# Designs tried in a protein design chat: miniprotein binders against a2bj90. Part 119

Target 1, 235 residues: a2bj90
Amino acid sequence: MSRSARRKTSALNTVLRVVEVFASIQGEGPFTGTYSVFVRLAGCNLRCPFCDTRYAWSLEAGKPLGVEELVEEIARYEPSLVVITGGEPLLQRHPLNSLVEGLESLGLRVQLETNGILPAPARDEQLWRVYHVVSPKDVPVRVPGAKLHPSWVDYARATGRAWFKFLVANEQHVREVAEYVAKLGIPRSRVYIMPLTPEKLDMKELLELHSRIASLAVKWRLNFSPRLHLLVQLP
Key: E = the ipSAE of ESMFold2; O = the ipSAE of OpenDDE; V2 = 0.75 times the mean of E and O plus 0.25 times the DockQ between their complexes.

## First folded at step 13 (miniprotein)

Design JQ5
Fold by ESMFold2-Fast, scan of step 13:
Structure JQ5 (fold): chain B 235 residues (1-235), chain A 105 residues (1-105)
Amino acid sequence: as target 1 above (235 residues)
Amino acid sequence: SEEEIRELLEKAEELLEKALEAAEKGDIRKAAEELIRAAQELLKEVIERAKKTGDEDLQWLAKLAEIYLRAAAQAFQKGDYDKAAFYLYLAAELILEAKEMLEEL
């Protein structure tokens, strides 16, 4: 976009508050190992005590960036996957749908990371067509205000484009996740458990924690998500 | 003792609830510091006893408690008292689980 067009961009529909854009490898979930561009949006509707990205909690942490400019920046990386994360990206839902439309017009695959508190996409949204990794925060550790919106289960069943990823520390957490997904009718094939890794683990501790949670995934017949970027020391 | 560990867990849970409700930061800081020290002392005993059993699962449970308690102490030093309370709570749960397993082996 020209400078004049940029200045006339609607702040409500075509501007996103962006914390950072960077290339890395997707280290988590169903697309682990994929060359990706990460777009971290500002703002979050939770204050998870284990949060690694507290710098993104405030909307003021994000710089205003037009959807068109952001699409161009992402495209320069030629990624196999665009990971839109945050904060909580659905807080910026309207311009996010515009971003997704622009990325899809270029044939780019898009994955959204969300806490699932806000409703799943409606059929008329651009977001309906992309992949979603939903990270509920109401189990195994209950975060105040965290309740999975029931529409995410319906969306997963209707589209096959949603997975549910849970941070776990031990077998009791895995048992609580198994009970939770069974109660909600979430297929085990759509469920990932991932190790809860605090900061400053050495490589031996990080590997052992991964090994233990992976073994529990086998035992409980759930999918396992590593935190591969931590193991290979990428952002 | 198991009773001391149960008291630690109850206090850690209360601290976590207060931290998540954005309670007075000064009150959280003092309580977190005291409970982290109590947890460190109780964990030393559990780790030493776990080593003597030769049980790898029990030894890992004690190690995991050590990892999260270290995370609590690190968060405390950074002034992230809600994160400190959270990891302290997880560590306390793991210390209790390890103590219960230790007594039943």
Scores: ipSAE 0.605, ipTM 0.844, lowest interface PAE 1.7, mean pLDDT 88

Design JQ6
Fold by ESMFold2-Fast, scan of step 13:
Structure JQ6 (fold): chain B 235 residues (1-235), chain A 107 residues (1-107)
Amino acid sequence: as target 1 above (235 residues)
Amino acid sequence: SEEEIRELLEKAEELLEKAYEALETGDPEIRKAAEELIRAAQELLKEVIERAKKTGDEDLQWLAKLAEIYLRAAAQAFQKGDYDKAAFYLYLAAELILEAKEMLEEL
């Protein structure tokens, strides 16, 4: 077989468009407080008005990196958790499965952050074996085009490896989330509510917003996700 | 009085509805008007916050403060030319104002 054909096949199957790679603390969801490496992939299938990472919306915003090169870069940080985020990581599904395979071969724990529009992993994907935090944008924030794929509920029930994290501003939003997850049959134990924090809040405002949403989580018997990195001023 | 707070909230809501509609247009001249409407709504909401503090109603005070936070976010987004983000936060502020008005009616 020609070397050109072999190189082309490798590039088609194992190249990711990467915006940034950096170490921080996971500030959100079920793994809050974990020393993590964040891998931000380019491209998104939504245009959320509250999005803080608009620079990642275009696939062209990412630098092409080979899976093996990216695995080596991540491994140098010796992380307790690899957080793959974006944009929408599942837009690069094929090379993402290869990345996960490489990371798991090193014994690294992997978490994917996804908007849940694209289908959940199938049993024969490497992605089936890792953790997923699904952030639906159809409720309560009502982003146009955002519809949670029903396979995510089946995946969560089958594996216990998916949680659903919702941005909320007030109690009416929490009520909408509670009704939504009940209708879909999502267990409360898999549901997180998180404060919708705009940019440039002072520390007192940030703490008060966290306190109010946490109190609603207790009242509605849902889990609470902080945005810890904002509170401790990390990326 | 509670009635005076309700009247201020109604005026703020009207201004935000007009600002939201202006931001939804593709017309840059109309969008510039949104900045003045947001500023006027911010002044009304500051008065609501001060009056709410005097009522001792902590829930009303929080709704007014949260509306202020989202109005500030809308103004910041507008200054950056992020009109979709501005419209989103204006909508949230208007919803909070409506909630505050309904709370006053149910008292």
Scores: ipSAE 0.405, ipTM 0.766, lowest interface PAE 3.2, mean pLDDT 86

Design JQ7
Fold by ESMFold2-Fast, scan of step 13:
Structure JQ7 (fold): chain B 235 residues (1-235), chain A 110 residues (1-110)
Amino acid sequence: as target 1 above (235 residues)
Amino acid sequence: SEEEIRELAEKALELLEKALEALETGDPEIRKAAEELIRAAQELLKAVIERAKKTGDEDLQWLAKLAEIYLRAAAQAFQKGDYDKAAFYLYLAAELILEAAEMLEELKRK
């Protein structure tokens, strides 16, 4: 069997547990404002207290979908960006690499959202070639069991395809982030701070919180990520 | 007055510390007491916010408002039986109240 035939057969025989697939605008991080398809994978290796997607924590929350079927579903949206999120997508690492291969074969741009606990991609993985927004949960929000894998810093330096996005509530949180990234050698240009928004904020509260965190980003010379979808009331 | 705002903030912090202890016990009766303490702290923070508006200090006003936002989130989580989320937002509210109290002491010294 040729290598191409083996790859196609492998992709057709792999399955992902998928919670939801939907079109929206990327509201966060370096690609804010981009027309995107979101693919939420099931399963998570954390239990963040502030988590808004607790319905995705269990692998059983996901419907089994073949990689080829999922690629076709995503392609029908004609997205500028495919955002693979979860849970923690790297828990389904093997079929995820197959999904990325299928999406790249169609010329689609892929971004992964990850908590960074599991190792960064190796050079021989399809995931090596896509964008990663890493959301550490050890600082400043101190989620039990969370610790950024050091390989993510090396991956960011080697590829220029990783950014680090931190949830913050106040200036003390921003100070902790600044100390953390300096200690790890993460450049400011790859760091985003994002407001920690609890549920049921009215629009004035949501905008004020965004404004305050954006001001801190300027003061501390870090990048700012909005939660744009919340401001414009999209999923 | 500055003294009244500081006293209200210190009282709210005391109530939040008691609520956090109650949540950690796992006792349903003690957790019910935590709900009442959260509501009492919310009422005190409303008074702090109103008095802070009269000072004209925008940073103090924002800290009080932010503490109220996270305390409201804690109360909502508690109603759903989500005690991890409730505790998380209670800790955050307590930290913000402490910061407000420290700002008030700094203002008195200057």
Scores: ipSAE 0.610, ipTM 0.805, lowest interface PAE 1.6, mean pLDDT 86

Design JQ8
Fold by ESMFold2-Fast, scan of step 13:
Structure JQ8 (fold): chain B 235 residues (1-235), chain A 110 residues (1-110)
Amino acid sequence: as target 1 above (235 residues)
Amino acid sequence: SEEEIRELLEKAEELLLKALEALETGDPEIRKAAEELIRAAQELLKEVIERAKKTGDEDLQWLAKLAEIYLRAAAQAFQKGDYDKAAFYLYLAAELILEAKEMLEELKRK
């Protein structure tokens, strides 16, 4: 190929639409409390009514950024964990694999947050080797069109690198989660329940909701995910 | 007292179901009525919370409080013109009201 054509093809194949990059503490899931850099990718294949990041729904919300530039920016934070989130980051699957390759080459730990509608990574993808927190939206919050791809259960069993995190409001939701994961054969050790926190809760309400969902996690023998960043007022 | 709580919960549920029907309408004037229904249901739930404190049942108190929290979220979403978010939280509030009514019936039966 010509030099110009090769440069254009490389940029097209290794460009991500990025909404924001920022340092914070991972407030959710199995890595709660970890100093992390968050990379929010643009675009989503769902329109969840409770979504807090609606500004990331459109691909146009993201600015094009080359993988090499993004790797360098992330590395400058010296994070213990790189959290790739969105929208739905798997919508940008091909350049995302390139990003993961670059981050792993620097010894950085990578966690992907996904709604699980798109298939789990194949063995020949760089994404096969990183951690995944899958947030199904078919149960209990029942978002239309949301169905967990069955390959995520197989991926979790094969690798031990996937966990399933569910938003819950009450005990009936926890029961639905317990039934759902039992039917799919997802081990309880891989399941997190997390409080469904609407906007503009005061601190007392936020703590009380966390306490109640945590108590249900103990009762149902599931893991509990806080939303720690909300409790400590971090992004 | 328990019967009064049940009646307040039933009235709140009726208002929420009417609000959900109004939100499904594409008519802006009919949707404006939903906001008033949501706020009326919110006031009823505040009364339920105060009365539930007298029962000594912490779970009943929490269900009423949580229903009020989600109903407040529905009202906020509606004011922003986010009707899908409003409907989502109205549905959650209705589920919690149903759970509270069931719990209240169990307390009555002992």
Scores: ipSAE 0.537, ipTM 0.816, lowest interface PAE 2.2, mean pLDDT 86

Design JQ9
Fold by ESMFold2-Fast, scan of step 13:
Structure JQ9 (fold): chain B 235 residues (1-235), chain A 110 residues (1-110)
Amino acid sequence: as target 1 above (235 residues)
Amino acid sequence: SEEEIRELLEKAEELLDKALEALDTGDPEIRKAAEELIRAAQELLKEVIERAKKTGDEDLQWLAKLAEIYLRAAAQAFQKGDYDKAAFYLYLAAELILEAKEMLEELKRK
């Protein structure tokens, strides 16, 4: 089958389990501050203790939406960035590739948020061409069943389209991250540390935690990711 | 005194160890005791924060405050029956208490 016919068939017959679609500001990672549409896909292959989106863990939490319908809904927001998150989006890899194809056809920039357990995109996937923020859960937060797939390091080196974002609480965590990325050969320029924020922090506590982790980023020569949406009270 | 702060941190650590042990059991009655232990440790950390203010070391004050924040999160998780989340935040609080004890030792060396 030709690539054009293959794309048309995937777009017409593919569905995604979607929890929510909403506009906000990307608060995290390399695109912090960007006007974005967030697409939260259902299903996750982890049960992180600190997870704020437990409502997305089950595939049954998602409403089935056709790829073309979802592309049209996203386009109505006129976003500078489409953030595909979840759960774990790569659990729905086949229809996700179709979604990415549709979004790219409109000239929209796409970022995927992933835990990195499932393999990185292959060169023949539409996902190969988009940005990825990989959030490993094996270090330092030690989530059971988590293990970064080694193909993500190769993908990052080959494309320059992946960054690694780590949740940290203290300097010991930052040290563990530094050792981990050195061992795997991940360039420090592609590494972000982000404060591990529990629920119901007041604004003073939230700002102080951000300040402390940012200072550690400077000390350890790593990039810092805020959780800007929490600071400015956006979803 | 710095010695009183160290004693409070050690007592909080002991309470957290007992809370983690209680959470690791399958017994609901023993697990219920964990909530009381977590809240007792929170009160000790609040006292550490107040006493640490008198040392003038802002980093020591922050480590104690952050440990209290994670204990608050652990208590909330436990109340909702999220034992994995409670244990996770208890481990983070314990790590911060160890850092605070190390910082207190460094203050004595100055």
Scores: ipSAE 0.450, ipTM 0.762, lowest interface PAE 2.8, mean pLDDT 86

Design JX1
Fold by ESMFold2-Fast, scan of step 13:
Structure JX1 (fold): chain B 235 residues (1-235), chain A 83 residues (1-83)
Amino acid sequence: as target 1 above (235 residues)
Amino acid sequence: NPDDEEEAQWLLKLARIYQRAAEQAARRGDYDKAIFYLDLAVELLEEALELLSNPEIRKQIEQELQTTKERIEAYKKKLEEQK
């Protein structure tokens, strides 16, 4: 597909439904510890029982913001990383591509967090050029309707710009993740396991669960994602 | 096996953490979340039983398993009432 052609998508809807914009430290995944601006988009195509952001499930939770206005707001933070999350950001795919184009024009590094149900970016999308952390919900947590779209594996192989982050409670979950990624041909270097933390753990419980999952990451030769923001008490 | 005993103790502790989370979710009327955490607790209790040989401890865990499964069924009934 020609990338040099004038994109019809740029002439269409340029409004996003946004729940919140805030500065924090990225607490999860390959960019853990990075000064980031978080953009939480409204709407989700899953109803994960363990979801901590149920307030973002409805599109009506989001306020309409123009792409240009949102880019300006993000830029004021001077972030090292822009994290676009939600709900499920790919539900607002068209204006999201416009947002990414605006952010990239400013030289800003962009990471999308997605459940991976909707297809990976096509080569002619601006989203093709940014980083993606894909959080499958079919394994091991078995959320109904949460089948990973196979195009995400192809995207990861083609670009090297996708990682797969899995919620795990115990070694059986890690075993299921290892089998899953092996069957799909996902390199272990692209795989993160992260503790499945329920609400209202005390700090000792939170640290112990982190320690146990980190030890399993070492044992299984996988990467470990903390929930650093929970440990340091940031949003 | 000392490693099995230590692992079993962690699995039991984690099961009880998830059971507590389930109770908190149920108090808010989030029965889908409560069921999810109790299902995890069942898996953890079953794994602990595979590692433990002491008959008295096993019997206590089997009782806890049965009680947990009964809570799951009760919460499933409440979840259906919300639909």
Scores: ipSAE 0.653, ipTM 0.869, lowest interface PAE 1.5, mean pLDDT 90

Design JX10 (at its last look DockQ between E and O 0.83; V2 from the best seeds 0.84)
Fold by ESMFold2, look of step 14:
Structure JX10 (fold): chain B 235 residues (1-235), chain A 83 residues (1-83)
Amino acid sequence: as target 1 above (235 residues)
Amino acid sequence: NPDDEDEAQWLLKLARIYQRAALQAARRGDYDKAIFYLDLAVELLEEALELLSNPEIRKQIEQELQTTKERIEAYKKKLEEQK
C-alpha cells in the first residue's frame, strides 16, 4: 500500500466515544429542514446551565466505536447531511478528522456543531472542508470560560463555511449579539439568533416565543433560527 | 401607549415561563439551570417595569421581583451544597 493509502486506512481504524446516532431533521441554523443523521460525541468542555444534552457531558457517556464501523452505520441511513454534535466534538479532534475523511470519501455532506472554544480547523485538516455552526456561549448568556477562539472568525472569512448562532430571550440580548459580532467583524449574513426555549413549553408558548424572536431578527437584520425539531416533535 | 403595554405583557409572560422552567429544574436538583432561568426572569421583570406606569401593577411586579431574587439566593446555597 502507498503511504497515502496506509495513512487513510489507519485513520479509519481510530475510535470515537459516541453517545448516540439517530436520524432526524436538522432543526436549527442554515441547514434547517434537512434530513440528517446526528452523531453525538461524548465529552464537553463546558457545563452550560441551559444545556438540554447534559447526558453527553462525560466521556464515559460515550461508547467506543471504530470510525470505519461508524461511517458504515451512518451511510446506511442515506442522509442528506451528517451532523456531528455533542458535548463538544472538538475534544475528540483526531478521530473526528478520521470520521470526516470517511464520510467525505462517500460523498456525504458534514456539518459540525461547536461552542467555538477550541481552535477552528487548520487548512490541512479534514475538518477544514466541512460546514460549521459555531455557538459562542459568552454572549449573551455568559457561560464562564466560554470565550470564542478568534480563529473561528478567520476561518469563516477564509472559507465561507462557518455560521454563528446565539440563544436570545429579548431585544437586549439581540443588541448584545449585534455589538459582539460587529466588534469581531462577523457579517450579519453569518449570524443567527435563536429562541432560548426551556423544556416543556406548550405549543402556544413555543410559537409565540418563535414569533417574537423572529420579529427581532427582522428588525435587527439578522438571520432567524427556529428550533424546528421542537415544533414538529422530533428528537 | 398600546405598544408599550403589549411589550410589557409579553415580557411578563416570558418571565413567568422562565420562572416555571426554574421551578421544574429545581425539582430535579438542577439548581444551576434554575438560577439561570430565574436570572432571565429578573431581567425581563425589570424591563417590564420600565414600560409600566400603573402603580398597582408596578407594586405586584416589584414584589414578584423581590421573591424571585430571594429564590435565586436560596438556590445558590443549594447549588453550593451540591459541590
Scores: ipSAE 0.825, ipTM 0.927, lowest interface PAE 0.8, mean pLDDT 92
Fold by ESMFold2-Fast, scan of step 13:
Structure JX10 (fold): chain B 235 residues (1-235), chain A 83 residues (1-83)
Amino acid sequence: as target 1 above (235 residues)
Amino acid sequence: NPDDEDEAQWLLKLARIYQRAALQAARRGDYDKAIFYLDLAVELLEEALELLSNPEIRKQIEQELQTTKERIEAYKKKLEEQK
């Protein structure tokens, strides 16, 4: 292989299809309230009916960006946390590992948001060392084609770096989540329930739904995730 | 039971929130989203009925439930027409 061909192949292996990069506050999960840069990758392996980011479903929605360029862009924000989301970011697993390596070299904390259909990281991946918030879509929201890959439970036990975040509307959903995580052997301490908020709620409705789901979290001894960015009107 | 009455009122309010979201989605042609939210409304209305004992109120909610189910079937037909 010539040097030119080798450089071209290397560049293709380190290119991500990126929909958007922006600074905000992490509104969800174990790092709620953290100043973050969000990197939304293109492509998704699900078509969730409640999805608010349908514009990211296609890989073609993403602009090709080199890993080095993306690392530099992220670093300019000086974030406390880099949130890699999508679509489903694990669809771009190989260049994603390269991105994580670059971000870790700068001492940046990285969190991945994933639907958990694709396997959890292996020990030799850069992704093994970062935080993962897994959002299963089989329970309780029953998205067609969604099934949590069992390796995520093993990854969570082995590393202590994965949590499971579930969308819930009512107590019956929380009961289904409790049964699901018990069956899979997921500790309560790693489980978050989050209110299933439709678009265009007024602030009173949004706060009341948050309050009701938070009360259920206390009752069922689970962790609660807000959608803080919605409450404070950030992206 | 006052706690059951409060819970039933919240479930009805939440069902109507999802019904409103479904209507907004349908107006945009997002019938898959509309069906999803109406399915949630059905679950919430059924749950509220388990807590309600007043026959007149139950009859009103049963009618709302039936209307919601009919709307789901109409949106399913619209969704198939988009395929």
Scores: ipSAE 0.741, ipTM 0.898, lowest interface PAE 1.1, mean pLDDT 91
Fold by OpenDDE base, look of step 14:
Order: sequence, then C-alpha cells, then structure tokens
Structure JX10 (fold): chain B 235 residues (1-235), chain A 83 residues (1-83)
Amino acid sequence: as target 1 above (235 residues)
Amino acid sequence: NPDDEDEAQWLLKLARIYQRAALQAARRGDYDKAIFYLDLAVELLEEALELLSNPEIRKQIEQELQTTKERIEAYKKKLEEQK
C-alpha cells in the first residue's frame, strides 16, 4: 500500500460527524443514573416515526470533528461514562473504533447506543471492549428495514456487555418482547422495556406511564428502563 | 390484579395521549409520526374494549376507535400527497 493510500485510510478513520457533545445523566438502560458525556453522531439507517432526534438523521447535520480533539473535549468533563449515540453510530464504524481506543486509553468507560441493524463488533475491533445497548426496531413497533443482526445475540452471550432495550406502550407490546427474546435465546436479564413516550407529555402523565410500564416489567420479569432525563428535566 | 376497569381507564387515557401527539405531529406536517401514534391509539382502544363491560362506554369507545381509524386513512392520503 502506497504512503498516499495509508494517509487516506488514516484520515478516513480519524474524523467523526458529530451533532452534539453534552454532559448529563444517563437516563436509560443499565447505566441509568450515571454521570455521562453524550456524543451524538450524525446519520441514521432508519427513519423511525417516533424518533426524538430526527435532526441527527442526515450525515450533513453533523460537523466533522477529529477523534483526538473529541477525546480531549470529552475528557474535560471527567465523565463516569461516555455514551456514543446519534442516529446510528455504527455508520461511522471506522473512526468510532479510533474514538473508543482514545477514550479507553484514558481509562474512560464507553457505552454505545445502536439500533442493532449493523453487525455487532468483531473481536479485533476496539468496539468489542465497550458496553452496548441495542434497541431493536422490529419489535414490538415495526420500522421498515429494521432487523436485529443475529451477531448481537452472539456478542451478548460471548461478552456479557450487551443489553437489549425495547419501546413499549402496553402489555401486548411486553408480551411480544418476551416472545421475541425467548425465540432469539436472549436472557431476560439482558432485556429492558422502556415506556414509549410521546413528545410534550406533562410530568403527571409521564410519571403514570412510567409506573404502568414498570409494573409490567415486574409482572413479565423484565428489566425496566426509565426515561430518567425526562423525569428530572435534564438533556 | 388491578381492577379491569382501572386498567381500561388507563388504556383509554394513554390512547388519548397518543391521539394528542398525533394531532400535534399532523399540524407540523409529520404525518408519518401522526399515523404511528394513531396506530398505537387504535391498539390501546381495542385492548380497553376487551376490559370494558358497560355497554354505553363500549359504544363510545367503538365510535372513538372508528374515528381514529378514519383519521389514519386521512393522514395516509396526506403523507402520499407529500411524496
């Protein structure tokens, strides 16, 4: 490989398209309550009708940012966790591996949010080492083109570093989740159900919805994910 | 077990929350989002009907369900007009 080809491949692996970087509390999944820096990456392979981050769907919505610069920016917040989210972070897989390498070199914990359509990390990827919360979009709500890649089940079994988070509105949705995870051989201990919250709920309605879905989580022996950031009015 | 009536009233309340969200989305021209929330409202209204025994309440919810389905079809047409 020529020096020019190595420079082009290195340059492609060193820049992310980033929508926003902010500090908050992780409001969802297994790391709920953790002081976190959120890195929202641009671009998504889905168009979920219920998406609250539609502004991140286009790659052009993100600004190009160097991995090294982004690592330095994140480190200044002294986070207990770095949450990589966006549209679909794995669309930027190559520079994302470089980002993870940089963050891990500083001893920072990393959690990825993904829709699970793209393959799970391979053993030779830096992404193999981090935590993943996979949010399938094929059950109970069905987004066209969404299908969980089977490798996520294998990754979860091999590493113990993946969880599956499902949006639910009622008991029928919880049943469909239970059947889906049973069919795929996903342990219930790795499954979170989360209330499907519409935009602009009042706090009373939001809390009641959380209570109802949490009760269903207990009944169905699944983990509950709050939308804690909405409950405590954080970003 | 929660009283089937209490659960039905919750489901009706949640359906109406999603209906409001749908109307707000439709006002912005987000007919994809509006349809999605109305589909959820349909599911919840149907589930509530399984729990409701009062014939007058059932009749009201059946009418609300029908109106919701008609609104979905109206928004599907609007979504097609945007393409």
Scores: ipSAE 0.868, ipTM 0.948, lowest interface PAE 0.5, mean pLDDT 94
ESMFold2 (binder alone), look of step 14: mean pLDDT 88; pTM 0.869

Design JX11
Fold by ESMFold2-Fast, scan of step 13:
Structure JX11 (fold): chain B 235 residues (1-235), chain A 83 residues (1-83)
Amino acid sequence: as target 1 above (235 residues)
Amino acid sequence: NPDDEDEAQWLLKLARIYQRAAEQALRRGDYDKAIFYLDLAVELLEEALELLSNPEIRKQIEQELQTTKERIEAYKKKLEEQK
């Protein structure tokens, strides 16, 4: 194989389409409150009506960045957690595994945010070793095409490194989530419900919706995820 | 039942929050987002009606529910025109 061909293959396998990299506080899920760097990858396999990051839907929304360059950029923030989100990060699965390998070499903790349509990591992937917050979009919000891949339940059971986070508006949604996770055999300890917050809520409305959903989490014995960044006005 | 009426008031307030979100989406031409939030408002209005006993309030909410359903159908037609 020529040097140019090998160089091209390596570049294609280690390039990610990146929309943005920024420091903030993880506002959601099991690591709420953690100083984090967010890496938003381009491309998504869903068109969720409630999506606030429609600018990331197209793969072309992302700038091509080499894995080594991206690792260096992330490291400059000295984060407690690297949150890889998108779009749907698993659409760029191969170079994503290379990114995870680079971040692990620096001792950085990695969390992936995924819609769970694509399969969970296999044991030979670097992604097997990191944390995953899976946000199913089939229940209760019923996004077309949003079927959770069953391998995520097996992955969660095998590793203890996956949690399932559901958007909910009311008690009927929580009931649907409870039935869904019971049917799939997902332990309640791995389930988060999170308020479905539209844009431009005032702070009183935002707090009241959080309070109502948190109360339902207690009633239904599920975990509660805030959207803390909205409450403290961070990106 | 006063507890049911308090719960109904929260459901109505939440429905209005989602209706406002739908209005914001409509101003941007995001018919899919508007339809989604109006569908949530319909669910919440229907739940509130199950808890409300006052006939004047029920009549007002039934009218709002019908108007919202009509708006959803109109916006579905607009969304199809964007495809």
Scores: ipSAE 0.707, ipTM 0.881, lowest interface PAE 1.3, mean pLDDT 90

Design JX12
Fold by ESMFold2-Fast, scan of step 13:
Structure JX12 (fold): chain B 235 residues (1-235), chain A 83 residues (1-83)
Amino acid sequence: as target 1 above (235 residues)
Amino acid sequence: NPDDEDEAQWLLKLARIYQRAAEQAARRGDFDKAIFYLDLAVELLEEALELLSNPEIRKQIEQELQTTKERIEAYKKKLEEQK
């Protein structure tokens, strides 16, 4: 078979269920402030009660898009960072690896947002080469069924390409996070705490909550993640 | 202790923010979200009580705590009714 025919057939067989693609500023984690394209994949293996993207929970919420088509759409934005998020992206692991391969071939930096329940990438996956922000939901928010897969700690040590981001409301939550990461052997330099912001905060409340959590990050010697997009009113 | 008083005031304010969020979620029929935020409010109210010594303020917060727990039970019943 010719290369063109093989590529066409492979592209048609590699499909992602995509909820939305949009440009914004990364508001969270180690790349806060970066001009990014967000790719929200459909399907999730958790039902977090605080979830703001419930519309992405079902795999059927996503439209089928070929990897090549999606790569072309993302490239048109000329982003500094591609953020792959959604429900749980690793539920679509096979086509996700193909997407990452396509994006890396264009020199694009990729960050995955994951709940960390499914195993970390293996060395032979394209996903091994990209950045991961792991958001454990077992501590402190205690979502039923959420348990961090231990391979994420090994992946972080081996690659330096994973960080762990925790939603926190108060100092007791930060203490629980500190104990959790110490027990697992996660370095503080790889840990972010982020304010647990409910809907419909006014700007004063939003800023005050950010300020309080940031102060706790200094006190506990952890990194702080804002929710910058909320402060600047971007999606 | 001035630091404990400031911390307690913030915990009470945050508890009330989550209580408001829970009420908003309940109005939309998102009782799982409402219960989650009220559980956080309970934790915050309990923490504030550990920092506060004024008996009148403590009584007020204990009443708020009890009312919040009753609201959680009511929303759990609503959540079961949605099944």
Scores: ipSAE 0.729, ipTM 0.890, lowest interface PAE 1.2, mean pLDDT 90

